# Designs tried in a protein design chat: VH-VL binders against Type II restriction enzyme TaqI (taqIR). Part 33

Target 1, 262 residues: Type II restriction enzyme TaqI (taqIR), of Thermus aquaticus (p14386)
Amino acid sequence: ASTQAQKALETFERFLASLDLESYQQKYRPIKTVEQDLPRELNPLPDLYEHYWKALEDNPSFLGFEEFFDHWWEKRLRPLDEFIRKYFWGCSYAFVRLGLEARLYRTAVSIWTQFHFCYRWNASCELPLEAAPELDAQGIDALIHTSGSSTGIQIKKETYRSEAKSENRFLRKQRGTALIEIPYTLQTPEELEEKAKRARVNGETYRLWAKVAHHLDRLENGFVIFRESYVKSIELFLQKNAPTLSGLIRWDRVAQEALTAP
Short names: E, the ipSAE of ESMFold2; O, the ipSAE of OpenDDE; V2, 0.75 times the mean of E and O plus 0.25 times the DockQ between their complexes.

## First folded at step 21 (VH-VL; framework fv_masavibart)

Design b1 (from z8 with heavy chain D54R; at its last look DockQ between E and O 0.69; V2 from the best seeds 0.00; counts 0 for: pae O 3.3 > 2)
Fold by ESMFold2, look of step 21:
Structure b1 (fold): chain C 262 residues (1-262), chain A 121 residues (1-121), chain B 110 residues (1-110)
Amino acid sequence: as target 1 above (262 residues)
Amino acid sequence: QVQLVESGGGVVQPGRSLRLSCAASGFTFDYYGMYWVRQAPGKGLEWVAVISYRGSNKYYADSVKGRFTISRDNSKNTLYLQMNSLRTEDTAVYYCARDLYWQSEYYFDYWGQGTLVTVSS
Amino acid sequence: QSALTQPASVSGSPGQSITISCTGTSSDVGGYNYVSWYQQHPGKAPKLMIYEVSDRPEGVSNRFSGSKSGNTASLTISGLQSEDEADYYCQSYTSSSTDVFGGGTKLTVL
C-alpha cells in the first residue's frame, strides 16, 4: 500500500487514540433530547467529511470534537436560532446546545468508525475506494471499484435497528450493482463467547460475531478499529464474488464467507 | 414505524388447540429474534418462547415445553405460536415482542397490542 | 421456582423522586447485567424503559434511571409526573437461559 495512505492511517489512528472517550461517554450517553430530523442547513455530514476525510492530503491533521462542534455551531448561528425557536420554545440555550452536542458526538463516532475502515482500506488494499457525503446520503459508507463494476458497503453494528424493507435507493439507481453489509461490534471475542455459552437460540450466531470481533482491535482509550486482516478479507471476498454479486448482501453471509474463512 | 399485530385469540376448552399469529411491519423482520410473552388477567408478565432470526433455533419456558411450538415465516413477516393441550392456566393476553438489537436475547423492545386466549370449560 | 421480588405498590407526589426495587439472586440480577424495566399503563402493552441495568432507549426521559447493587436492581423516577402512574416490571435473564420478571409494582402519583 502507498506511503501516503499508511501515514494518513497512522495519523488518523493517533487522532482516535487521543479522544477522551470515557469523559465523552459520561457526558453525552444520558442525553437524547434532540431527536428530530435535522434540517439540511444543520446537517453535520459535509463538515465531518471536510474535517476528517483527508485521504488526498499529505500529513493531514484532525480537529478535536469540541473544536469541530464549535466550528459547526458558529457557521450556523442563524439557522440554529430558527431551529431552536421553532422546536424548543421555552428551552434554555444551554439545554439545546448540550442536546445538539450529544447528537453530533454520536454521529461523529459513527463516521469516525466508518472512516477508519476507509483509511485502513487505502493503506492495505489494491481495489480503489470512494467515500463522499453524497454516497453517505444514499446510505452508502463507501464504494469499492472492481473490474467492470462497483460495490457499495454499509458498516452495520448489531445495534442497528432496520427500518422499512424497501429496496435501497443506491441499489434502485444502479442496475446490477451490490450493497454489502459490513458487520461491526463493540463486543470483544471473549464477551461474545460467554454470551454463546448462555444463549437460548443464538449460540452459533454469537460465535460468528466473535469471529468478526477477532478482526477488530481496540485502541488504548477503547475506540474499536478495523485490523488489516478485516479489510483484506473483505477485498478477497469481493475479488472472488463481485461479478456475481447483486442486491443486498446480508451481514451474516459477509461474516461467514469473508471473516471466518480459514 | 415498527408495528406488531397479534391475532388468533379466542375462547377454547381445555385440551384443545389454538394458533396465534403476529404480523410484523416497519423493520427488517428476519434480522431479529422474536418472542412470545403472556400476562394472565390481573397478573404479571411471563416469558413463553423465543425463536432465532432465521427460525432455526427455538427455546421454551418449562410451563409450555412439549405443548407450544413457536415458528416464523420470514417471507411473510409473520411469527406464530401453536398452542396444543391447552390448560386453564394458559389463559392470558399473549404478546409478541421483538429483540432490542439484532440477536440480543435479553430485552423486549417493541410489543404488539396482545391477543386474549381464554381456556375454560 | 425463581421470581424477582418487587414491592406491590409505591406512591409519591408530583415533583418528588421514587425508587422501585427488584431483588433476585446471583443466578440472575446479581450475576448478569441483563436487567431491564418495563412500564405498563392499564390496557396497554409494556414499554421498555431501561435495559442493561441503566441504559435508556431513544425517547425515554432522563428522569428514569436504573442501577444495581448486589442482587438488587433499582428504578428511580425523578420529577414525578401524573403520566408516570403505571405498573412497573423488572426483568432479568437467568443462568438457566430463561427470562424472569418481577411481580410488578403499581406506582400511584398522589
Scores: ipSAE 0.645, ipTM 0.837, lowest interface PAE 1.7, mean pLDDT 88
Fold by OpenDDE, look of step 21:
Structure b1 (fold): chain C 262 residues (1-262), chain A 121 residues (1-121), chain B 110 residues (1-110)
Amino acid sequence: as target 1 above (262 residues)
Amino acid sequence: QVQLVESGGGVVQPGRSLRLSCAASGFTFDYYGMYWVRQAPGKGLEWVAVISYRGSNKYYADSVKGRFTISRDNSKNTLYLQMNSLRTEDTAVYYCARDLYWQSEYYFDYWGQGTLVTVSS
Amino acid sequence: QSALTQPASVSGSPGQSITISCTGTSSDVGGYNYVSWYQQHPGKAPKLMIYEVSDRPEGVSNRFSGSKSGNTASLTISGLQSEDEADYYCQSYTSSSTDVFGGGTKLTVL
């Protein structure tokens, strides 16, 4: 672990901690105006990587979401106009903007979560990690390099609202490679244990999620982040198994084999 | 797009057996617990059975326990309900349903259109 | 297992707001925040409208909202539209580790 990586992680966590999640939740939760697929020109991923993936910088700084959104918006007035004309004819400018703002916020939160994993990884693990918009386009959040192979990583949220990417483009393109699901939950271990107690058929699953939750931490503002123990456990898992891994490695296997201890 | 399509319904006499199927598509089938819920004509909804995502755990309503068997073939993305010793009160539209987010046992986010089972002499 | 208590029918005019109640006990609605609501049009599959008392699944209109007080959960439909005419069922988890449905409410849009 490099001093630079540790500093990047700390700075990023400070950024995450500075987010007023409650306010954002109140503001954006009820807004589901823009649910259409965004054209390539309006894809926020490249901008998100530009502003929030700074793994190689000595003193990274991160924009607030509002500033980020403004930046994104101002650079895309033409494609936005086309988009609005196509999908939101007759709607107010403010209405559509707010809709897009809400959508981008949800996207940003998801990306920030995976970036935290990556920052934590760089700070705590030895195996090289690669993250790029191009990898995201392939359906993976990051690529971890092991001796002679690369393993894709995908954050798997417990909630159904997770981007159900039906077809793993990465696995299709990279024969013989593995994609590992990284389980992520907003629930506390205690909450999950309680659900396990009440469960009829899925008690063990809830308990497995509880184990996952023990490797997560919650910032003061409520943002859930990955503990060092999480990424180290995954690294160990990869070091032991990477040569024999192929295809999709499901979250439950990862949880059971890598994240078994609190 | 999530789709659930039930089949196998029909008219049977009391005491006979019937097997229902539910074909699932548009999602990773083996990630989700699956349920059977039924609705008698003109009546409300009644939970029938649940099976875990890998089929290792099953649970039945008291009204069908010992007579019905829930199963699944994840390789075929198909849910089954074997109904034995059918009774007139088993007459209902049978719905296949998916749990809300993976392992929730409390909510059903997607339902099939149902298949009608009529048990009559 | 007794069904949760819902009114047999409710009605409203387009644009109005209506509320459907679901009354249980401290062993179900009052005991947990695991209340859901389903919409069912005639001859159609049920559709999840609300879960965990007040959360909406993706694609569900914000005209639908849920709340709970004591042993009674409520579904509110604002800006009533003709398409909202359907049967509505509430569901709750029980202390006996079972599910219980309400008897259903027929909503008529006048």
Scores: ipSAE 0.029, ipTM 0.570, lowest interface PAE 3.3, mean pLDDT 89
ESMFold2 (binder alone), look of step 21: mean pLDDT 91; pTM 0.912

Design b2 (from z8 with heavy chain T28D S56R; at its last look DockQ between E and O 0.05; V2 from the best seeds 0.00; counts 0 for: pae O 10.4 > 2, placed apart)
Fold by OpenDDE, look of step 21:
Structure b2 (fold): chain C 262 residues (1-262), chain A 121 residues (1-121), chain B 110 residues (1-110)
Amino acid sequence: as target 1 above (262 residues)
Amino acid sequence: QVQLVESGGGVVQPGRSLRLSCAASGFDFDYYGMYWVRQAPGKGLEWVAVISYDGRNKYYADSVKGRFTISRDNSKNTLYLQMNSLRTEDTAVYYCARDLYWQSEYYFDYWGQGTLVTVSS
Amino acid sequence: QSALTQPASVSGSPGQSITISCTGTSSDVGGYNYVSWYQQHPGKAPKLMIYEVSDRPEGVSNRFSGSKSGNTASLTISGLQSEDEADYYCQSYTSSSTDVFGGGTKLTVL
């Protein structure tokens, strides 16, 4: 709970609040032209960390998405050319650029959500958190250090599709460690309760998600962020259970055991 | 890649039982609700049953309620449909399908190729 | 369980746009935005083409689009191609917590 961490969180939230999500949605939602895996040289994660993960800075500033994308694009003209020739031969640069822009935006939003969790954590919790591109490459969003061990975390959206990502390598490499799924939803508690009423088999599940949703907040622009109660609940959970945790800790267990109360 | 492969279909007499299986791969099976949907020859699609991701909750179409049982073994990534007291009108290609989202009940994003069940005297 | 109403068949020439309608009630199509569309080629499994009225799954051509007005959902296929010849089914969720399919529409590409 350092002053620096709190300031970083506030600044990051201001950044998130400044995003015109509606405009971005209108622009990018219909664009799905670049769906193939990106080569290593075009991986945006390192750049996203460079520009948006500034946990150690006293006065962090964050680029707008357009500026970020321009920067990413201009730095990678050669690999982009190769990529275009390989997958989009005969297509205009403008066409491919727009496709990549849309894809990177979706990636950015996911990463921003992840970073918000981390910023919130640093601001509100005592356990040390580590985030790095190398961890992402292992399939985890962050590492939380507890007495004598480290626990990986992964943000899991309600709309997550497992086929979109490779198997988690973290658990394979780190024997005896735990990976905790952090449930995340864009739906309101009220919406989820309504779904629960209409559900055939997932009534309790929707209610569980509703409990999760109570630990989330919405910025004026609609960006969903983590409340302090969320990360504190997770920290408490880890403090109580970390020594006995091993393997994958599923979102529903986390939700049930850590996020049961608003 | 997501794959669903149905098996267990065949020709049976009315009143008999048959068990269908659906082998799933390419995704986290235990995170998704699963469905059976059938299609009579030359006819449209009919929803048959749904099971929650954890297998705890099940729901059936009225046409099969009391006769069919949907189940799953998440350790084997397999979905099952036990069909008892089969009727001629149960003749159909039976598809297993996955939900689009975690614990959703609204859409079928991936389908198997189906297995034919023929009930005839 | 009452099926949603679709035309039995529609036809179009290559390059044309065609629309398939799916009519329900205020208790299903008109009540919720859970409308989906499936494409089925002969002897093949159905494929999800549209969900939530107008959203496309990954890998589905942008030639396919969905809309809804009142109790009627519509699937539009632009730039019709021979490969689009198939049966199309609409599906929705009902107020009684059931799934309902349309009767299917056979699309012929002339």
Scores: ipSAE 0.699, ipTM 0.857, lowest interface PAE 0.8, mean pLDDT 93
Fold by ESMFold2, look of step 22:
Structure b2 (fold): chain C 262 residues (1-262), chain A 121 residues (1-121), chain B 110 residues (1-110)
Amino acid sequence: as target 1 above (262 residues)
Amino acid sequence: QVQLVESGGGVVQPGRSLRLSCAASGFDFDYYGMYWVRQAPGKGLEWVAVISYDGRNKYYADSVKGRFTISRDNSKNTLYLQMNSLRTEDTAVYYCARDLYWQSEYYFDYWGQGTLVTVSS
Amino acid sequence: QSALTQPASVSGSPGQSITISCTGTSSDVGGYNYVSWYQQHPGKAPKLMIYEVSDRPEGVSNRFSGSKSGNTASLTISGLQSEDEADYYCQSYTSSSTDVFGGGTKLTVL
């Protein structure tokens, strides 16, 4: 792990810790007015990579969310006007803006979480990791390179909701490649053990999530991040298995085989 | 688009058996727990059974335990309810329902339109 | 076996707000935040309106809100519309590990 990677991780963690999550939660939690998929012209992913994925910079700085949203909005005034007129005819500018702001905040939190995995990976692991908006467009959060193969990863929360069934584009594009699901939860091990005691059918599954949660950490402001033990466990799993991995490797196999050790 | 379609309902005599099916589409079926809930004509909702996402764990309401079996075939995206030793009080519309989240045992997010089971002599 | 207690019916005029109560015990509504509300129009399947006491799933109007005080959960519908006329059921986890539904409340929009 390089000194540059360690500095980038530390700087990104300071950025995450600086977020006033409680204020954002109160402001955006009740607002679900724009929940449909955004058209390509309004896709925030290129902007999120530009402003928050700075792994090769010596002393990166990171925009606050409000500044990020203003920049995203101002770059897209015409396509925003077209979107508003098409779907929100008769609504005020302020109403639609707040709805998009809440929507993009949720997207940003998700992307910041996957970037933390990537920054932690670069700081702690030897296998190279590649992250780019082009990979995200294929349905993966990053690509990890082993000798002779590459494996995609996706960060998956237990609250993830899939509204359509389709083959992952990354898996279709590359024969013999693998995609692993990286389990992530905002629940503490203690909360998950309590749920396990009350569960009718999910007792052992909640305890598996509790093992996953032991590899996560919580910044003072509540943002949940990946511990070094998390990424090292995934690296070991890949070093052991990558030559034979193919297709989708589900979160519960990953949790069971990589994350249940002390 | 999430869709759940029940089938297999009909009229049967007490003591006989029926098997209900619920065909699932539009979501990753094998990530979600699934439920059967029933509603007798003109009555309220009654929880019947639940099965974990992988099919390994099952739980039943006392009124059906020992007579009904919930199961799933994740390769066919299908949930089943085998109903044996049927009684007239089992007469109801039977709904299949999906968990809100992967491991959310308490909330029924999507429901099918139901299939009617009538147990009558 | 005790069900959650709901009024049999409530009514309100278009544009008004109404509240439907759901009373349980410390072993269910009072002891846990695993409370949900379902709307059912005649001949249709139920629809999840509120979960975890007060949260709305995607696609549910913000006219619907939920709350809890002690052993009683409440569903409030503001700005009543004719389409809100339906049966409403509360549900809660119990310490016996068997979910219970309330008996249902018929909402009539006058």
Scores: ipSAE 0.704, ipTM 0.853, lowest interface PAE 1.2, mean pLDDT 88
ESMFold2, look of step 21: ipSAE 0.622; ipTM 0.813
ESMFold2 (binder alone), look of step 21: mean pLDDT 91; pTM 0.912
ESMFold2 (binder alone), look of step 22: mean pLDDT 90; pTM 0.908
OpenDDE, look of step 22: ipSAE 0.000; ipTM 0.472

Design b3 (from w6 with heavy chain D99E; at its last look DockQ between E and O 0.16; V2 from the best seeds 0.00; counts 0 for: pae E 13.9 > 2, placed apart)
Fold by ESMFold2, look of step 21:
Structure b3 (fold): chain C 262 residues (1-262), chain A 121 residues (1-121), chain B 110 residues (1-110)
Amino acid sequence: as target 1 above (262 residues)
Amino acid sequence: QVQLVESGGGVVQPGRSLRLSCAASGFTFDYYGMYWVRQAPGKGLEWVAVISYDGSNKYYADSVKGRFTISRDNSKNTLYLQMNSLRTEDTAVYYCARELYWNSEYYFDYWGQGTLVTVSS
Amino acid sequence: QSALTQPASVSGSPGQSITISCTGTSSDVGGYNYVSWYQQHPGKAPKLMIYEVSDRPEGVSNRFSGSKSGNTASLTISGLQSEDEADYYCQSYTSSSTDVFGGGTKLTVL
C-alpha cells in the first residue's frame, strides 16, 4: 500500500479506460484465422510484461495496442517469416498479420485484466505479490507471500477449461503451497441473476457468479476491473485460511468463502 | 480424448423398464453436468434429462417426468438413465452429452454414439 | 416438443454459400439467450459447430459462421463441400427453462 502503487493503479486504469473496446470487438471478433500453437519465439508474454507491468515506475506510460503489436511484430520478423511459410504458405502477409493481431488482442485483454488485479493488490493490500512472465508460463498469474509460504493465483474468466487437471503442475513441484482461482465475469450482477431464474440445474452457480460480479467494476468504456473490496477479501481469506490451503482452490469455494457481502 | 459410450439399450415391451449407462473418459467427469438426449427414428433431437456436476440438481422433460430418473456415479465416471413405464413413443436412440458451461451459457460439446431403445408389443 | 422453427431442407452446389435459419421467440432466441448449432451426419452423433451465436469450438472450420438478428439465428456455411451434407440443429434455452432443439434441416450438396 504506497503512493507509488496507488499512482500506478490510477495510471493503468486511465490507460484501460482509453481503449476503444467497441472498435476492437467489431474488428477482431470475426477473425479466428491463426489457431496454431505459437512457437516460443512468438510468445507475447515477455512483451506484455515489459510494456504493461510497470508497478515500480514513478510515472509509467502504457502503449496502445496497435503500437504494442507493431513492436512485437517488428522484433520477430525472421521467426514470423518461418511461421508463415510453414502454416500459411498460400496466404498474403497482410492476411496472416491481421489474424495474429486479432489473436494477440484477445491475449492482451486477458493479461490487462490480470494486471489490474495485481495493480489493485499492490495499492490496497499488505501481503507482497510477485508477478513475472516465468510464473505465467507455469500457469501462475502471481504469487502472494504469506508467513513462511506462498500461494499462487490464477485469474479465471467465467468459462470452462477442459485442461483443469494440468493446472496443478506447479503445485506438484512445491509441497505446502496452494493455487487459488480468482474468478471474474464480463456479465453484470443483474444479467447473472436473470440467468439464475432461468437455470434448471445450475441456478446456484449463476448466483455465485453474481456474487463475484458485485466485487467487480466497469470503466466508462466497459472494461471490467477489480474493486478494492475484491483484493481485500482475498487477502483476508489468505490470512485466515493459509494453514489449511492445499492443492487447487477452485473459484466456487473462493466465491463462497472469500467474496461475502461487503 | 473425450469419449462417451452408451450401453443398455434393447427391445422392451410397453410398461417395462430399462437402465442406460454412459461411460465417460478423457476428462474430469465431476466438473461437468451431463445430459440425455434422444432421437426417434426419422425425427429430430429431443432433450430428456440433465444432472448437475455433483448430482445435486436434476431436471426432466415433461414427456418423461415421473418415469425416468437420471443419476451419476462420479467415482466410476458413469452417467445413468433409469427408464420406467416405457411407452412406444419412447422408442429412440439415446445419446449422452457433456454440458459445456461457457461465458454464462450451457450447451453440449461432446456426445456419445448412442444406444437404441425400441419399445414395441 | 420443438419450439424452434428450421426449414426442413436446403441445398447448394459445391463452393457456394448456404444459410440455415432458426426462428424462435424473444424468450428463446432473442434477448440475452445464446444459440448453438449442431451437425449430424447419417448414423452418427451430433457435433457442436457453433456456440454463443457465432463462436466456433477448436477444430471447426471457419467456413461455418453464425449470427442472430431479432428472433432468428442463422448458420452460414461458405465454400460448401460434400462432407457438409448432414442434418443441422439449432438449440437454445426457452422461457420454460428447457433446452430446445429446432426440428432440424437436411443440407444436400448437389
Scores: ipSAE 0.000, ipTM 0.425, lowest interface PAE 13.9, mean pLDDT 82
Fold by OpenDDE, look of step 21:
Structure b3 (fold): chain C 262 residues (1-262), chain A 121 residues (1-121), chain B 110 residues (1-110)
Amino acid sequence: as target 1 above (262 residues)
Amino acid sequence: QVQLVESGGGVVQPGRSLRLSCAASGFTFDYYGMYWVRQAPGKGLEWVAVISYDGSNKYYADSVKGRFTISRDNSKNTLYLQMNSLRTEDTAVYYCARELYWNSEYYFDYWGQGTLVTVSS
Amino acid sequence: QSALTQPASVSGSPGQSITISCTGTSSDVGGYNYVSWYQQHPGKAPKLMIYEVSDRPEGVSNRFSGSKSGNTASLTISGLQSEDEADYYCQSYTSSSTDVFGGGTKLTVL
């Protein structure tokens, strides 16, 4: 880990901590106006990487969401007009803007979570991490390089249907490689333990999530971030197993083998 | 356009076997998990079985466990449900459906139109 | 497994808002943010209307919204239209790694 990486992490965390999540949630949660698939020209990922993935910068700065959105909007007036005409004919720009703003916020939050993992990784781990919009397009959040191989990672929010989930595009394109699910939850260990106690069956699942939650921190504003112990545990897991890993490594395996200790 | 077309339904006697098929088109079949859901006449929906994209994982409802087998042939874009030891209570319209899939911040879930299985003596 | 509890029927006039409840336990609805809602017209296949409690698939009207409190999920349909008349089913995931449906609710538009 470098001093630069540590500084980037700290700066990014300060940014995350500055977000008024409660206000944003209140404003955007009820707004789901724009659900259509966005054309390539309106894909926010490149902009999100531009403004929030600055792993190589000595003194990174990060835009507030409003400023980010304004920037995104202003750069895309033509494709936005076309989009609006196609899907929202007769609607006001204000109406559609608010819809897109809400959607992009949700996207941003997800990406910020992803980026935090990556920043934390760079600050705490030795294995090289690669992140790029092109990787996201393949369905992975980042690529971790090990001796002689690369492993994709994907942050997975708390879900219980991963067993039947689809094959990732990355795995399809890169046969023989591995994709590991990085479990992520907004629930506290205590909440999950309580649910485990109340569960009629398979309370161990909740307990497993509780183990995961022990490797997460919550900022004062409620933003959940990854602890150093999280990424170090994953790194150790990869160092031990990467040469033999292939296909999808489910979150529960990751949790059981890498994140069982607080 | 995503399409799922069930077939193989019919009238059978109790204790007999029947094999349902679901032909998928309009999407990359081997990307997705698939599941069967059934609906008895005039009744609600009942989850039956689910299979992962590569067939490596399968789960069943208790009501069909040990009797039904879910499988798939990705080379044929086809989902199957082998139903053995059929009972009268298995009488239902059987739907195949694509699992919820995360893509570009939203999920997809598509259902076929169903095929009727009638188990009667 | 027992079905999730839904009212047998609900009704409303055009333009009104109605809500359909889906009540489970801490081992299903209350345990996970995995609640989906399906619309089914007579003789038709179910259609996904809401997933993950409150998310709406592409192409689904914004008149449909979902929420959850405790062990009860709710589907709200605003600006009720005649085409909304259908059966509605909630679905959740159980701690036993299975899916469970509600008993269904018949919505009548008066």
Scores: ipSAE 0.000, ipTM 0.471, lowest interface PAE 11.0, mean pLDDT 87
ESMFold2 (binder alone), look of step 21: mean pLDDT 90; pTM 0.904

